# VHH binders against o26223, part 41

Target 1, 191 residues: o26223
Amino acid sequence: MKLLWTSQHIKVTVHIDGKVSKMDVLEAIKTRRSIRKYQDREVPEELIDKILDAAMCGPSAVDERPWHFIVVRNREMLEKIPEVHPYGAMVKDAPVAIIVCCDSSLEKIPGFWVQDCSIASQNILLAAHSLGLGAVWTGVYPLEDRVEGIRRLFSIPEHVIPFSVIPLGYPAENPGTRDLFDPDRIHLEKW
Short names: E, the ipSAE of ESMFold2; O, the ipSAE of OpenDDE; V2, 0.75 times the mean of E and O plus 0.25 times the DockQ between their complexes.

## First folded at step 3 (VHH)

Design g33 (framework vhh_7nfr_2)
Fold by ESMFold2-Fast, scan of step 3:
Structure g33 (fold): chain B 191 residues (1-191), chain A 125 residues (1-125)
Amino acid sequence: as target 1 above (191 residues)
Amino acid sequence: QVQLQESGGGLVQPGGSLRLSCAASGFTFDDYAMSWVRQAPGEGREWVSSISWNSGSIRYADSVKGRFTIARDNVKNTLYLLMDSLKSDDTAVYYCATPGDYESYLSQTDAFDIWGQGTQVTVSS
């Protein structure tokens, strides 16, 4: 039976797509989906603060923690993001967006800031989901036109690199769950 | 409810052409980037092409560059794939897809959401 040949915790992971009474970490990771439709409802500042706290708790290369965040609630500014970001149309309809940035002056080891900011971005998505919000990561870096467009729009200094734009809100869509476990991608002991 | 309905596939000779269509409903089509993905017999799903909501950003897999053209009609909520110079390697079920989680110009995504049955393309000599 090929489907039954899994390690103990792999088997637990495969069988956790059923009913849950509370969202633990594994459930949050498995059920998070990109949300692009939001209710016309304010997101409290307290929830944004919790999300940003979680974002800053990620690991970073040599503890450089190069991330900075811009919180955008201004409707006119949100409506301008799609003009400089071709895949950011949903941002104009979000109540709030977080722009994840790298302050290059804080970088201690070249190139690892991309991983640092990716970790911060994913933590924002997971934290939002755990708090009953929906979010989506729209990519900015490494696309120079998007980087410069976002920089100009939000008056970001030249030594700071906008990495991602993450709109957030109470979800107005439910894309359902995914079962993405593929045992053929797991190699035991050697490739 | 999101609905994606692919059509336009069929049996074609090597060097032939096909036009695939994807009719979208149940969501605001003009707010989403759209992609074509394919699954060849015995293979996993592979990305073919993506187009941004406004057609300002278009990307192709290396295997189809210069032969395929992606297009969209936001008034009709329809995505197209114009396939030219078809090869036996293009034989696959073709799916219209939305990006799963991570949108970017480079079609970076942790999943493609596939909703329809796809449309079979068979290139036979």
Scores: ipSAE 0.000, ipTM 0.364, lowest interface PAE 11.1, mean pLDDT 83

Design g34 (framework vhh_7nfr_2; at its last look DockQ between E and O 0.01; V2 from the best seeds 0.00; counts 0 for: pae O 11.5 > 2, unsure alone 64.9 < 65, placed apart)
Fold by ESMFold2-Fast, scan of step 3:
Structure g34 (fold): chain B 191 residues (1-191), chain A 125 residues (1-125)
Amino acid sequence: as target 1 above (191 residues)
Amino acid sequence: QVQLQESGGGLVQPGGSLRLSCAASGFTFDDYAMSWVRQAPGEGREWVSSISYNSGSIYYADSVKGRFTIARDNVKNTLYLLMDSLKSDDTAVYYCATPGDYESYLSQTDAFDIWGQGTQVTVSS
């Protein structure tokens, strides 16, 4: 039995520090950095919704859009991720993590779900950065131990493949921007 | 080639002060965030403080907040850690660090690349 719940939060206060300025796309791409240290501060569900909306706007092979997302806020579950992911230690300190998954039942062409989920993962990182958050992509697929560990921890069914774990939070570090432009990697007309 | 040279450590009594320096070369220092990390005898590395490329964002570990001040001089390519009210628990080798392979989505054995020998801080009588 399910009841329709009306909750009233007469004491909920949201504080926004500073003004929101929009980052252009090139600025977002060039200044996004992996962030592994987070403030002890809640990320509003509204921001997670915006990030997931952006994640689903990526291109996909034959428009299969195989991605599903698990949003993890439960502290006990976040603390267990490092047990099954060797480089996921920072996840236990994050207020929230998103697990990007492929639902193989949505796959229309074999193998391209990897590119689809890569695009979704990068869109999550860029969207988070544009909203003043920090995030990092910790790889799961194709490492079998990580795939099976994450699947068991989050009760992910056999036809669904966990692809990446992305912790998010307000950044408690700033690694600065990178200067990565290398003209030696650009070939005009031919190799 | 990245080179980081820490200095300014020494023996100091509890409640004392020290100023650590890190001279950077081989990269565009003002394009990178910098951090201080420390390692006490027999312990793992502990992050102490970080400063953004333009000093606009500064972060401290709870254990040092209010006692330590991180600063940088982009003209001199030098990172500083000003340490006040030193405690015996602050005894460690202090390293300045760059972000290293921080953008790896596959692996990250440590969030910081340490390039120098560090500088020893000992807080005792």
Scores: ipSAE 0.361, ipTM 0.744, lowest interface PAE 1.5, mean pLDDT 85
Fold by OpenDDE, look of step 4:
Structure g34 (fold): chain B 191 residues (1-191), chain A 125 residues (1-125)
Amino acid sequence: as target 1 above (191 residues)
Amino acid sequence: QVQLQESGGGLVQPGGSLRLSCAASGFTFDDYAMSWVRQAPGEGREWVSSISYNSGSIYYADSVKGRFTIARDNVKNTLYLLMDSLKSDDTAVYYCATPGDYESYLSQTDAFDIWGQGTQVTVSS
C-alpha cells in the first residue's frame, strides 16, 4: 500500500514587510496606546528609517528643527537605560530605542525646543503604531537625574539635551482602545 | 525573494534520530524568531518548537519536549531541529516558519508564515 504522501504546499506569505496598515491619521491617533511589552523580534531598519522620517516632519518654532535622534540597538546599552531611568524598565526588553535630543545650538527662540521635541516624539509614536509597532514615551527632560543619567550613558555633549527615550518593538500586548474625549475640558470663547 | 528550504528528513526506525535543517534567504534572518511546524497526513498543522532571534528563548510543544532540540546559526542563516527518540506519531512533513504574530510565537496557533516545501519525516518500523 503506497502511502500517497500528498505534499500539501501550504504557501503562507510571510509578511516580512511590517504590515504597513493603511491606517489613516485619525485612526492612528485614536487607537494608539503605550506599549511596554515586546516580541522577541528585531525591528527592520527600514521601519526605523520611516519612523525617523516622520519624526522630522513635524513643525518647529521658526523652523529651528533642533532635534537629534540616537538609535540604540545594543543590548548592553538598552539594559543600562533602566539604571538611570526608573520608569524605563521596559527598555531592556525592547529590540530598539530612540532617544530624542535637542541641540541647543540650533534653538532660535528660547524654550520652544520642548514643544519641538514633543512633536517629534509624538510623531515617532504615531508612525510606529501605523507600521504595526508598539512604543512608549518615557520622559527624560525635565528631570535632572534622568537627563544627566542618559547624558553620561551615551556621552551626550553638554549643549545637547536628552528629551525622551522611546523603546519600540513588535507589540506583545494589546491594551485595547479607550475613549479619552472629555467635554468638560472644552471651553467656549472663555474659561 | 523570501525563501525557506527544509532538508534532512527521511525514513527512520522508532527510537531513531534525525537532524533537520532550514536554509533561510531573502530576509534578515537574525531579526526574526523561527519555528518548526509539522503536518501529518489528514491532520492540521501542529506547532513543534520556536526559538527567538538570538536563541535567548526556546519553546517546545509538550509532545516533543525532552526529545527535540531547536537551534539556529545566524551566521549561516540556518535553523535546526534535532530529533531524538522518534516515535511513529512524529511522522509528518516538517516546515520551518516564522511566527505571524505574538500568539503564534508562544502558543499553538495556525498563524504561521511558512513558504518552504517541507521535509518528510517517516518513523516506521
Scores: ipSAE 0.000, ipTM 0.257, lowest interface PAE 11.5, mean pLDDT 85
Fold by ESMFold2, look of step 4:
Structure g34 (fold): chain B 191 residues (1-191), chain A 125 residues (1-125)
Amino acid sequence: as target 1 above (191 residues)
Amino acid sequence: QVQLQESGGGLVQPGGSLRLSCAASGFTFDDYAMSWVRQAPGEGREWVSSISYNSGSIYYADSVKGRFTIARDNVKNTLYLLMDSLKSDDTAVYYCATPGDYESYLSQTDAFDIWGQGTQVTVSS
């Protein structure tokens, strides 16, 4: 099947450190990779603000927006995260991490907060990539030991649920692009 | 060249003990959590145990809790599994593994990209 489309895609222009950065949305989605090695270079607060702005732009169930974010730059705290997350060793080498949380008191429809926080987490990854940073989503919820460990480390109250930990920084690796398209996963009209 | 090499398997009677070793080279060993995974004949892979990069967090599958002990030596770049009170159900090829570079936000079984060659453990009555 052939579809003709004459609408022009809108390119987003952003400014980073006084420089113009451009990346097509489809390019960002296709080229983003999990980055676990970071340069010894601080990430400006300005970039973190832009990433969190993007995180909050996602849709949520009935606009409930249940997310909260903890920005972690303290070296001692970053080094403690791997103690409760066995596959989070790269966090100790990251200049900053973002913890995505659900505040259950903001939940308007039970059970959709996982989707809401997943959307925010993916937006963090894409925004970081578009700004020249590398990031990786390390899963916390629904693994009880990880949830309990992170809650304890950051004094997160009982009604707030830590969902993911996302270390980020300027990348010190390039894993390359993967060809993941699989037409057998596409079903027209029926399974 | 990233390499993981297991050793220490063998034949043991029920109630016996074995110590497995996994020598690592070609990467920064103390940057990674390490895991033991086993596979019995005709079965899928079963996660056994994991240890964080600095031994601060240690986890065991329910089937081995209280009998197996995982440890690592970051000076020798070696992972260990001490297996006590062995049962016939523990018969399997044992692999050490680490997640490597992958696209997954969870890392349990089947999320590992770097595997050793395996060492056979046989528990016969």
Scores: ipSAE 0.052, ipTM 0.459, lowest interface PAE 5.0, mean pLDDT 85
ESMFold2 (binder alone), look of step 4: mean pLDDT 79; pTM 0.805

Design g35 (framework vhh_7nfr_2; at its last look DockQ between E and O 0.01; V2 from the best seeds 0.00; counts 0 for: pae O 7.9 > 2, unsure alone 60.5 < 65, placed apart)
Fold by ESMFold2, look of step 4:
Structure g35 (fold): chain B 191 residues (1-191), chain A 125 residues (1-125)
Amino acid sequence: as target 1 above (191 residues)
Amino acid sequence: QVQLQESGGGLVQPGGSLRLSCAASGFTFDDFAMSWVRQAPGEGREWVSSISWNSGSIYYADSVKGRFTIARDNVKNTLYLLMDSLKSDDTAVYYCATPGDYESYLSQTDAFDIWGQGTQVTVSS
């Protein structure tokens, strides 16, 4: 939703999507799995917009919000990503990928952009899952060969750091839920 | 069932050559990057080389660069490691590995879910 002010202080609310997601947040977190097989089916721009809206809702260090996103739908570009990302083969089969980047000119505190972009990346995964899509986070930063390859491929400026590549689509696999809770990782009051 | 089977190891003199093979079955070989990892007696695992699904990206550890060549044949579902100019510190069990279906966003040796049984390479002193 977007609010605009005029000389009369008129507020205008615009609905972009008429459907409301109903997945409980704890369910989304616990059932999300990395999905590397996708249906031959387009992902509507509306869903990508919702995912990126969710990505930008995360907190950031001193509210610096250093993230930028490249949405890749071009088939030739998607097929080139695995040439510079050796573990990104599934990207060639995805209808769309999102590249999460840090614009270092937006940093207010050095070094926290990694946490900021990690938060945005995880929000992309959860939002995609809640919308019936599957996604996987493929790491780029801090591996210099991957960073350089992605920067070159997408003409990313030198002050912008590609952080992750997240292919997504309607899932063609269901790995099931894992129970990974480990009480020994919880420390009360002290280590 | 998912399987990786290495072969081609053996005893070789320093300066010699070997070709290792890794036959893959039970999964879509073309969907995955493949890696060679080695383990010398009493030491931890050492990543050796990786190759992307289409051979478009190839990486080597500094210790083997210029001496080893990784390749794959997606028609035969086979991974290869051509080892030239072998040295005594190349003595190890060599494994092929792949990430498989995993929950790691950074694929390295620690993220591999599928491993072969290994093949012994011994470079005599």
Scores: ipSAE 0.038, ipTM 0.436, lowest interface PAE 5.5, mean pLDDT 85
Fold by OpenDDE, look of step 4:
Structure g35 (fold): chain B 191 residues (1-191), chain A 125 residues (1-125)
Amino acid sequence: as target 1 above (191 residues)
Amino acid sequence: QVQLQESGGGLVQPGGSLRLSCAASGFTFDDFAMSWVRQAPGEGREWVSSISWNSGSIYYADSVKGRFTIARDNVKNTLYLLMDSLKSDDTAVYYCATPGDYESYLSQTDAFDIWGQGTQVTVSS
């Protein structure tokens, strides 16, 4: 027997307990929240591997797959990220962070890398959530100070653009429920 | 057929310890968080503890925090509850259960999908 759920009955709440069951994609999407507080607990490498696998499964423009990932577990480096990222304070408290980057040399069509890396980043968040972890997307690009800060900190080559920093860990908070559905944003056939 | 079978209950003195087990069958055990729930005589069911499918998240009721330890073996399809420093107030039938929704995973006692027959724990001098 597998627990059945319907989207109509899903409370849009982040549960610090992780998943009740292996959740399907709709459940992951509906219940995912940004998590900025983490338990003092290491994240197994196996979970990171699964998350990165998911990150690489998204589509990209003409299949250019321009993304690279820096996995950061070093405590000193994690603690330095907030120094260059003003909204990255939670990174210092996370056991691990993934930095999503674009290698511009892999671009086939200019500009679509932002979409590609966004898809990868979102997949990281969804995968993390489905695995019982909490994560948050901290934007780096397109803010130049953040881009350069992360670049210097991690010695990222000039042709590679840091896009996002995503701290991950077992969640230590449960953000409240929210309803983001807005029928006014739906237009049928025409605006 | 989905089955949960609790065992390990018994009579113990205050301050004693017990280890409960729950054997699961008939479903994919590692797809589910698991919970322990107890019911004292004349009382309603009380959530005790929950553990996620990969043991990544663990939670306890305040009444048992620091005394009880929940664990699971996904290879053996078994849920455990280690109970230390038992008190008279811990006297109850203990059930393992699968939560029916996310809230039930933490504290809801009315929305569990699967229940075992329970095992009696009696703490008495």
Scores: ipSAE 0.015, ipTM 0.320, lowest interface PAE 7.9, mean pLDDT 85
Fold by ESMFold2-Fast, scan of step 3:
Structure g35 (fold): chain B 191 residues (1-191), chain A 125 residues (1-125)
Amino acid sequence: as target 1 above (191 residues)
Amino acid sequence: QVQLQESGGGLVQPGGSLRLSCAASGFTFDDFAMSWVRQAPGEGREWVSSISWNSGSIYYADSVKGRFTIARDNVKNTLYLLMDSLKSDDTAVYYCATPGDYESYLSQTDAFDIWGQGTQVTVSS
């Protein structure tokens, strides 16, 4: 199986537009891997738009939808991210990164923005994978130094909280598929 | 698809020696750092040793330093653990591991993925 062919192969095989099969979605979930090595290739704006559309389609506590996104393509800015995020070294080599943020002024229920932004981050990873791209979630919140470093670097206002930095690009590595199914973690009817 | 197969364990008396092997397939072995981790009955996993892709960086847990030697053969896709001066506290299932924190959204330093069933080492008379 070729990861770059997942969505394109389905399009070629199916003549009528409709819902992607559940098998194809499960395959995307099971084969997505964190990618930290990228080809020296630009990611088209149209693909970023599709990824961000998918990011905003996640469930949100009382439908507060507190997420905002910063799209970073400027090389100088990408190169500064490792200065405030010690495990974000790969970001400098990516053609683009998305910073997932919470606008606290949109918050209807305190604290649930963390789940909302986590869901958005995972949707970015899955959407990128389905489009033949690779990405990795690098954590920012709740590490105070990373939060304030990213805030300062990107002029983020105090009522907005940077949650994650997700570099993405065409993958230059192909890590193996994980087999993580553990039936001992499944309990029927009761613990 | 990653496959790791450990072998070389067994029953050995205190002060004895064993050589563990890990046969790797399904990935480009020489592109990855490799580690040994162990798990004693009723306890969590304990990191034992790590070796970089080119053997240029080698690290040991304090509990095994001076007694164990990690090595790799990139031509044979095999990782080794040479164990000398074995103690009863070394009794555990030994696993070879790839970097597990590859899926970490926080860091890339201290996690390990275990793929095989391991090899049992028992140090007892």
Scores: ipSAE 0.325, ipTM 0.714, lowest interface PAE 1.8, mean pLDDT 83
ESMFold2 (binder alone), look of step 4: mean pLDDT 77; pTM 0.784

Design g36 (framework vhh_7nfr_2)
Fold by ESMFold2-Fast, scan of step 3:
Structure g36 (fold): chain B 191 residues (1-191), chain A 124 residues (1-124)
Amino acid sequence: as target 1 above (191 residues)
Amino acid sequence: QVQLQESGGGLVQPGGSLRLSCAASGFTFDDYAMSWVRQAPGEGREWVSSISWNSGSIYYADSVKGRFTIARDNVKNTLYLLMDSLKSDDTAVYYCATPGDYESYLSQDAFDIWGQGTQVTVSS
């Protein structure tokens, strides 16, 4: 049986360091890569604000929007993250990191906050890429040692759950793109 | 540019042992967690084991737990997999891998493979 699959690309206008560029939305998704090496260069507050605006535009279950974000720029605090997160060594060299959190008091449907925070995290990665920055998703929840380590380090209250740590900055590496399309994972009308 | 070169595979009889090596270059090896991933003929990729940058956290797939040992040498930029009590089901191409987009060493699809791998064949 022949599998029929087509995609349509659209163009959008984005701002990069105050300049306008055109980026295909599908190409932005396809070319985003995890970036773990950063230039010693400050990320403007304006770009962080745009990234967080994009993060909050994601869908959430019953529109519960349980997200809270901690923006970390303090060098001493960034240097302590690898002590409680074994895969977070790159964070100490990043100019800024965003910690995505769930406020459990905002949860309306049990368990969907995990998906909500995953969506917010992906929007942060895509928005950073679109603005000429690089970022990487590092997991915190559901690993209890990381959750408690990050909670203690950033004085996060018990009703708030740290979900992910996302360091970001101007990229100092350029990994190649990936070809991940696999038609064997697409089933027509039934499994 | 990231380069990972696997070696140490070969033909071995059931119950035998092999030591795989992965030579890393082009990145700061001691800043990254590293993993071993395998792919048998006709199968998808299967995560085997992961080790944190400082060897403080080590994880194994249930299929290899108690038989395989992962280790690293940050001075030599080398990752190892010591394989004991090999079974026919261990027959696969073995790759060393860096973390993918999620740092999750527990996801079979979360790893970037850079090298050609090393073939392990367990047969009489």
Scores: ipSAE 0.000, ipTM 0.209, lowest interface PAE 14.0, mean pLDDT 83

Design g37 (framework vhh_7nfr_2; at its last look DockQ between E and O 0.02; V2 from the best seeds 0.00; counts 0 for: pae O 8.4 > 2, unsure alone 62.8 < 65, placed apart)
Fold by ESMFold2, look of step 4:
Structure g37 (fold): chain B 191 residues (1-191), chain A 124 residues (1-124)
Amino acid sequence: as target 1 above (191 residues)
Amino acid sequence: QVQLQESGGGLVQPGGSLRLSCAASGFTFDDYAMSWVRQAPGEGREWVSSISWNSGSIYYADSVKGRFTIARDNVKNTLYLLMDSLKSDDTAVYYCATPDYESYLSQTDAFDIWGQGTQVTVSS
C-alpha cells in the first residue's frame, strides 16, 4: 500500500558545502576544552595532516624545530597506553592519538625543547578544535616513569623524548566554557 | 547533569572513625581519577587523597597517611574515604572532586568539578 507522500517530502538531502566553517582565533582559544569522550567515528587522514601542519607552524628556539610526531591509530597500541600512563584511560576509546616528541639531536640551544614541544602541543589542541574535533593533552615529560613507559611501548630511541600524548576524535561531550579572567594576575609597569 | 554527592559526615569524638561516600552521576566515572579535599574554617582547601581510575595508583597527604584509606567502586560509581583515628584538626567540610578537565598534568591538586561537601566535626 502506497503512502500519501513521496520521498521528495521526507527526503533528507545532506549537502556538503565546499568550505570549512571559520572560527575566529580568540573564539577558538576561549572555547577549546579538553575532550575525553569521543564518538565511534574515524578521523580522516586529511584532518590529521592539517592538525600536524598547524603543530609545525609554532615558533621554536632559534628555529630549531625539534618536534616529531607519532600518529597512533592501531587499536591494540591505543589500548596499551593507559598501562604506562596513569589517568590516560580515555586514550583506549579514541580513534587516534598523536605523541609529541623531541629529537634531542635537533636541539640547538639546551633546554628550550620543552617550550618548543609545548607550543606544538597547544597548536594541535587549537587546530583540532577549529576542525570540529576534541582533544586533550595528557602529560608525559617530565614524569620519568611515563617517559620510559611510552618510549618502550613505541620503540622510541633514547635520544628522542616523548613529551605528550594527545588523543582526539569527534567529541561526545560538551563541557562548555569557563570565565577564568582574573585581573589580579595583571601587573602594570611593575609587580 | 554532572553531579557529585558526598555523605557520611557527622560529629565524632577524637579517635573515632567515619566512612565518607561520594555518589557520582552524569559522567563516565571509571574514566577519571578521583580525589578528596577538605576545607577547615578560615583555611584554604587542602588536598587529602587521590585514586586513579583503576585503583592502581593511590596517594595521601602526609597529614592523613596511615589513618585514612581511599577506595572506589566503579560498578556503583562511588568513591569512599575511610577515616580512622580522627583528630580535632581533621574537622572540615570534605569534598570529592574530579581532576581539572583542563589539566595537562593529571595531578591531585587540579580539580574542575566538586561535590557539595559533607561536614566532619571532631570534638572533645
Scores: ipSAE 0.149, ipTM 0.558, lowest interface PAE 3.5, mean pLDDT 84
Fold by ESMFold2-Fast, scan of step 3:
Structure g37 (fold): chain B 191 residues (1-191), chain A 124 residues (1-124)
Amino acid sequence: as target 1 above (191 residues)
Amino acid sequence: QVQLQESGGGLVQPGGSLRLSCAASGFTFDDYAMSWVRQAPGEGREWVSSISWNSGSIYYADSVKGRFTIARDNVKNTLYLLMDSLKSDDTAVYYCATPDYESYLSQTDAFDIWGQGTQVTVSS
């Protein structure tokens, strides 16, 4: 007979009204899904501030922290994003979107801003999920047409590069969780 | 249940043309981008072309650009691939595909196949 062990982390009081959730980090990572359908509900500014605080806490190359964020709540502007982003149709139905940008003047080591902004984007997705929201990362960089379309739409200066557009809101869908663990991708001691 | 049914393949001589069709059901076709991917014997899957939900954005692999045209009919829930100037290297099973729901490039960089595909053979 073997003893059955079950581990429990602080879980799951995802407050429907946008109150602070108590999801642990591993649960947040494993249960986060891309959400493209949103309730017709405003997201409180306090939650956006919490998400952006989390986004800025990621590691960056040589601590360059090149990220800047545009918060878009204006319905007219949200409705124009699909015109310059071919797979951003869901953005017009979101109550808010965050555009993750790189200020190239803050870059200390060439090229690593892509990893920095990727980290910030994923932190936005995880923080949103932990707060009871749903979000999706829609890629912009390195697709030239998307980069220039978003730049023109939001008056982004030439030294700033739009990296991703992340619509978010209270989820109107629940796709469940994924089982992606593949031990064949783990090599012990050597390849 | 997502269902995709490809048709229109066959044997054709180099320089010939074929039109592939994909009949879609089981999902809201007009809400999603669609792609064509192909697989030659013993090879991995190769992306061929993608079209956005409203046909406003269309992309082609460099190997087929200028020779293939992707189109969709959202009323009929059908995706098309018009193949012109076919080459022996175009020989493959062709699948229409739904993009991976978790893609951060949205609907262009990952794909799921659901049907049996349609065989295209370019040979003299």
Scores: ipSAE 0.300, ipTM 0.692, lowest interface PAE 1.6, mean pLDDT 84
Fold by OpenDDE, look of step 4:
Structure g37 (fold): chain B 191 residues (1-191), chain A 124 residues (1-124)
Amino acid sequence: as target 1 above (191 residues)
Amino acid sequence: QVQLQESGGGLVQPGGSLRLSCAASGFTFDDYAMSWVRQAPGEGREWVSSISWNSGSIYYADSVKGRFTIARDNVKNTLYLLMDSLKSDDTAVYYCATPDYESYLSQTDAFDIWGQGTQVTVSS
């Protein structure tokens, strides 16, 4: 017996009658899920622009902002990503993917670029969700085979490090809400 | 594949008891809040009860409070609903569901995933 999936209950920013349903930040954080199934529907460029704007609004170490973004819509390229990323199978089914990269020449303090790109990646996920899209963070760094695979595929310079691949699309699944609060992980004043 | 399968429904007399079960598969069950919802003929869906992943938080609709008990076994990936003192108004198809976050907190009837349901009929 198949679960009844209703797309109607995905609290997505549904453009109903020209009104954008606003999702507050806590709701976005709490309701966000990894989405690996997508509708056969294109993502408007305007939404990608908003997502990228959000990606660049996060903090970075000493404001170094080392991130670059590759927006991939080409079907052939999307279909090649799973060949170099074993856990990127869903990318071939997405209408678009964002590759988050670090330009090492922009790094001011060694090592913080990982945090910077993580923040950017998370902002992409939250922004996508708030706009009614589904996305998933597929890790590239620090696995050398994935880093080099993505580098070769997209002709990324040596001083630029691919960090994550994030497929996006209108969700074709609704996995439900996680309750991950664990009081055992909270320590007061001391361990 | 994510799956929810309800069982345990049936015909009972007023004042009787039933135990519903929901078998979950295809996802990490113990990470999710779970809910029971029901739908009577010709009526909309009605929220019945919710339980957090570790059973630390439990909520009931006013219509079933004191009569129904929600429980879960995270080892068996199973959700339960113990129904006592059943009334004719409890007649409905009962569904196991994963609530969205807002519905879980506000005790509303918006849900993401549900099974096929199990019929509960209370009649003399």
Scores: ipSAE 0.014, ipTM 0.281, lowest interface PAE 8.4, mean pLDDT 87
ESMFold2 (binder alone), look of step 4: mean pLDDT 77; pTM 0.779

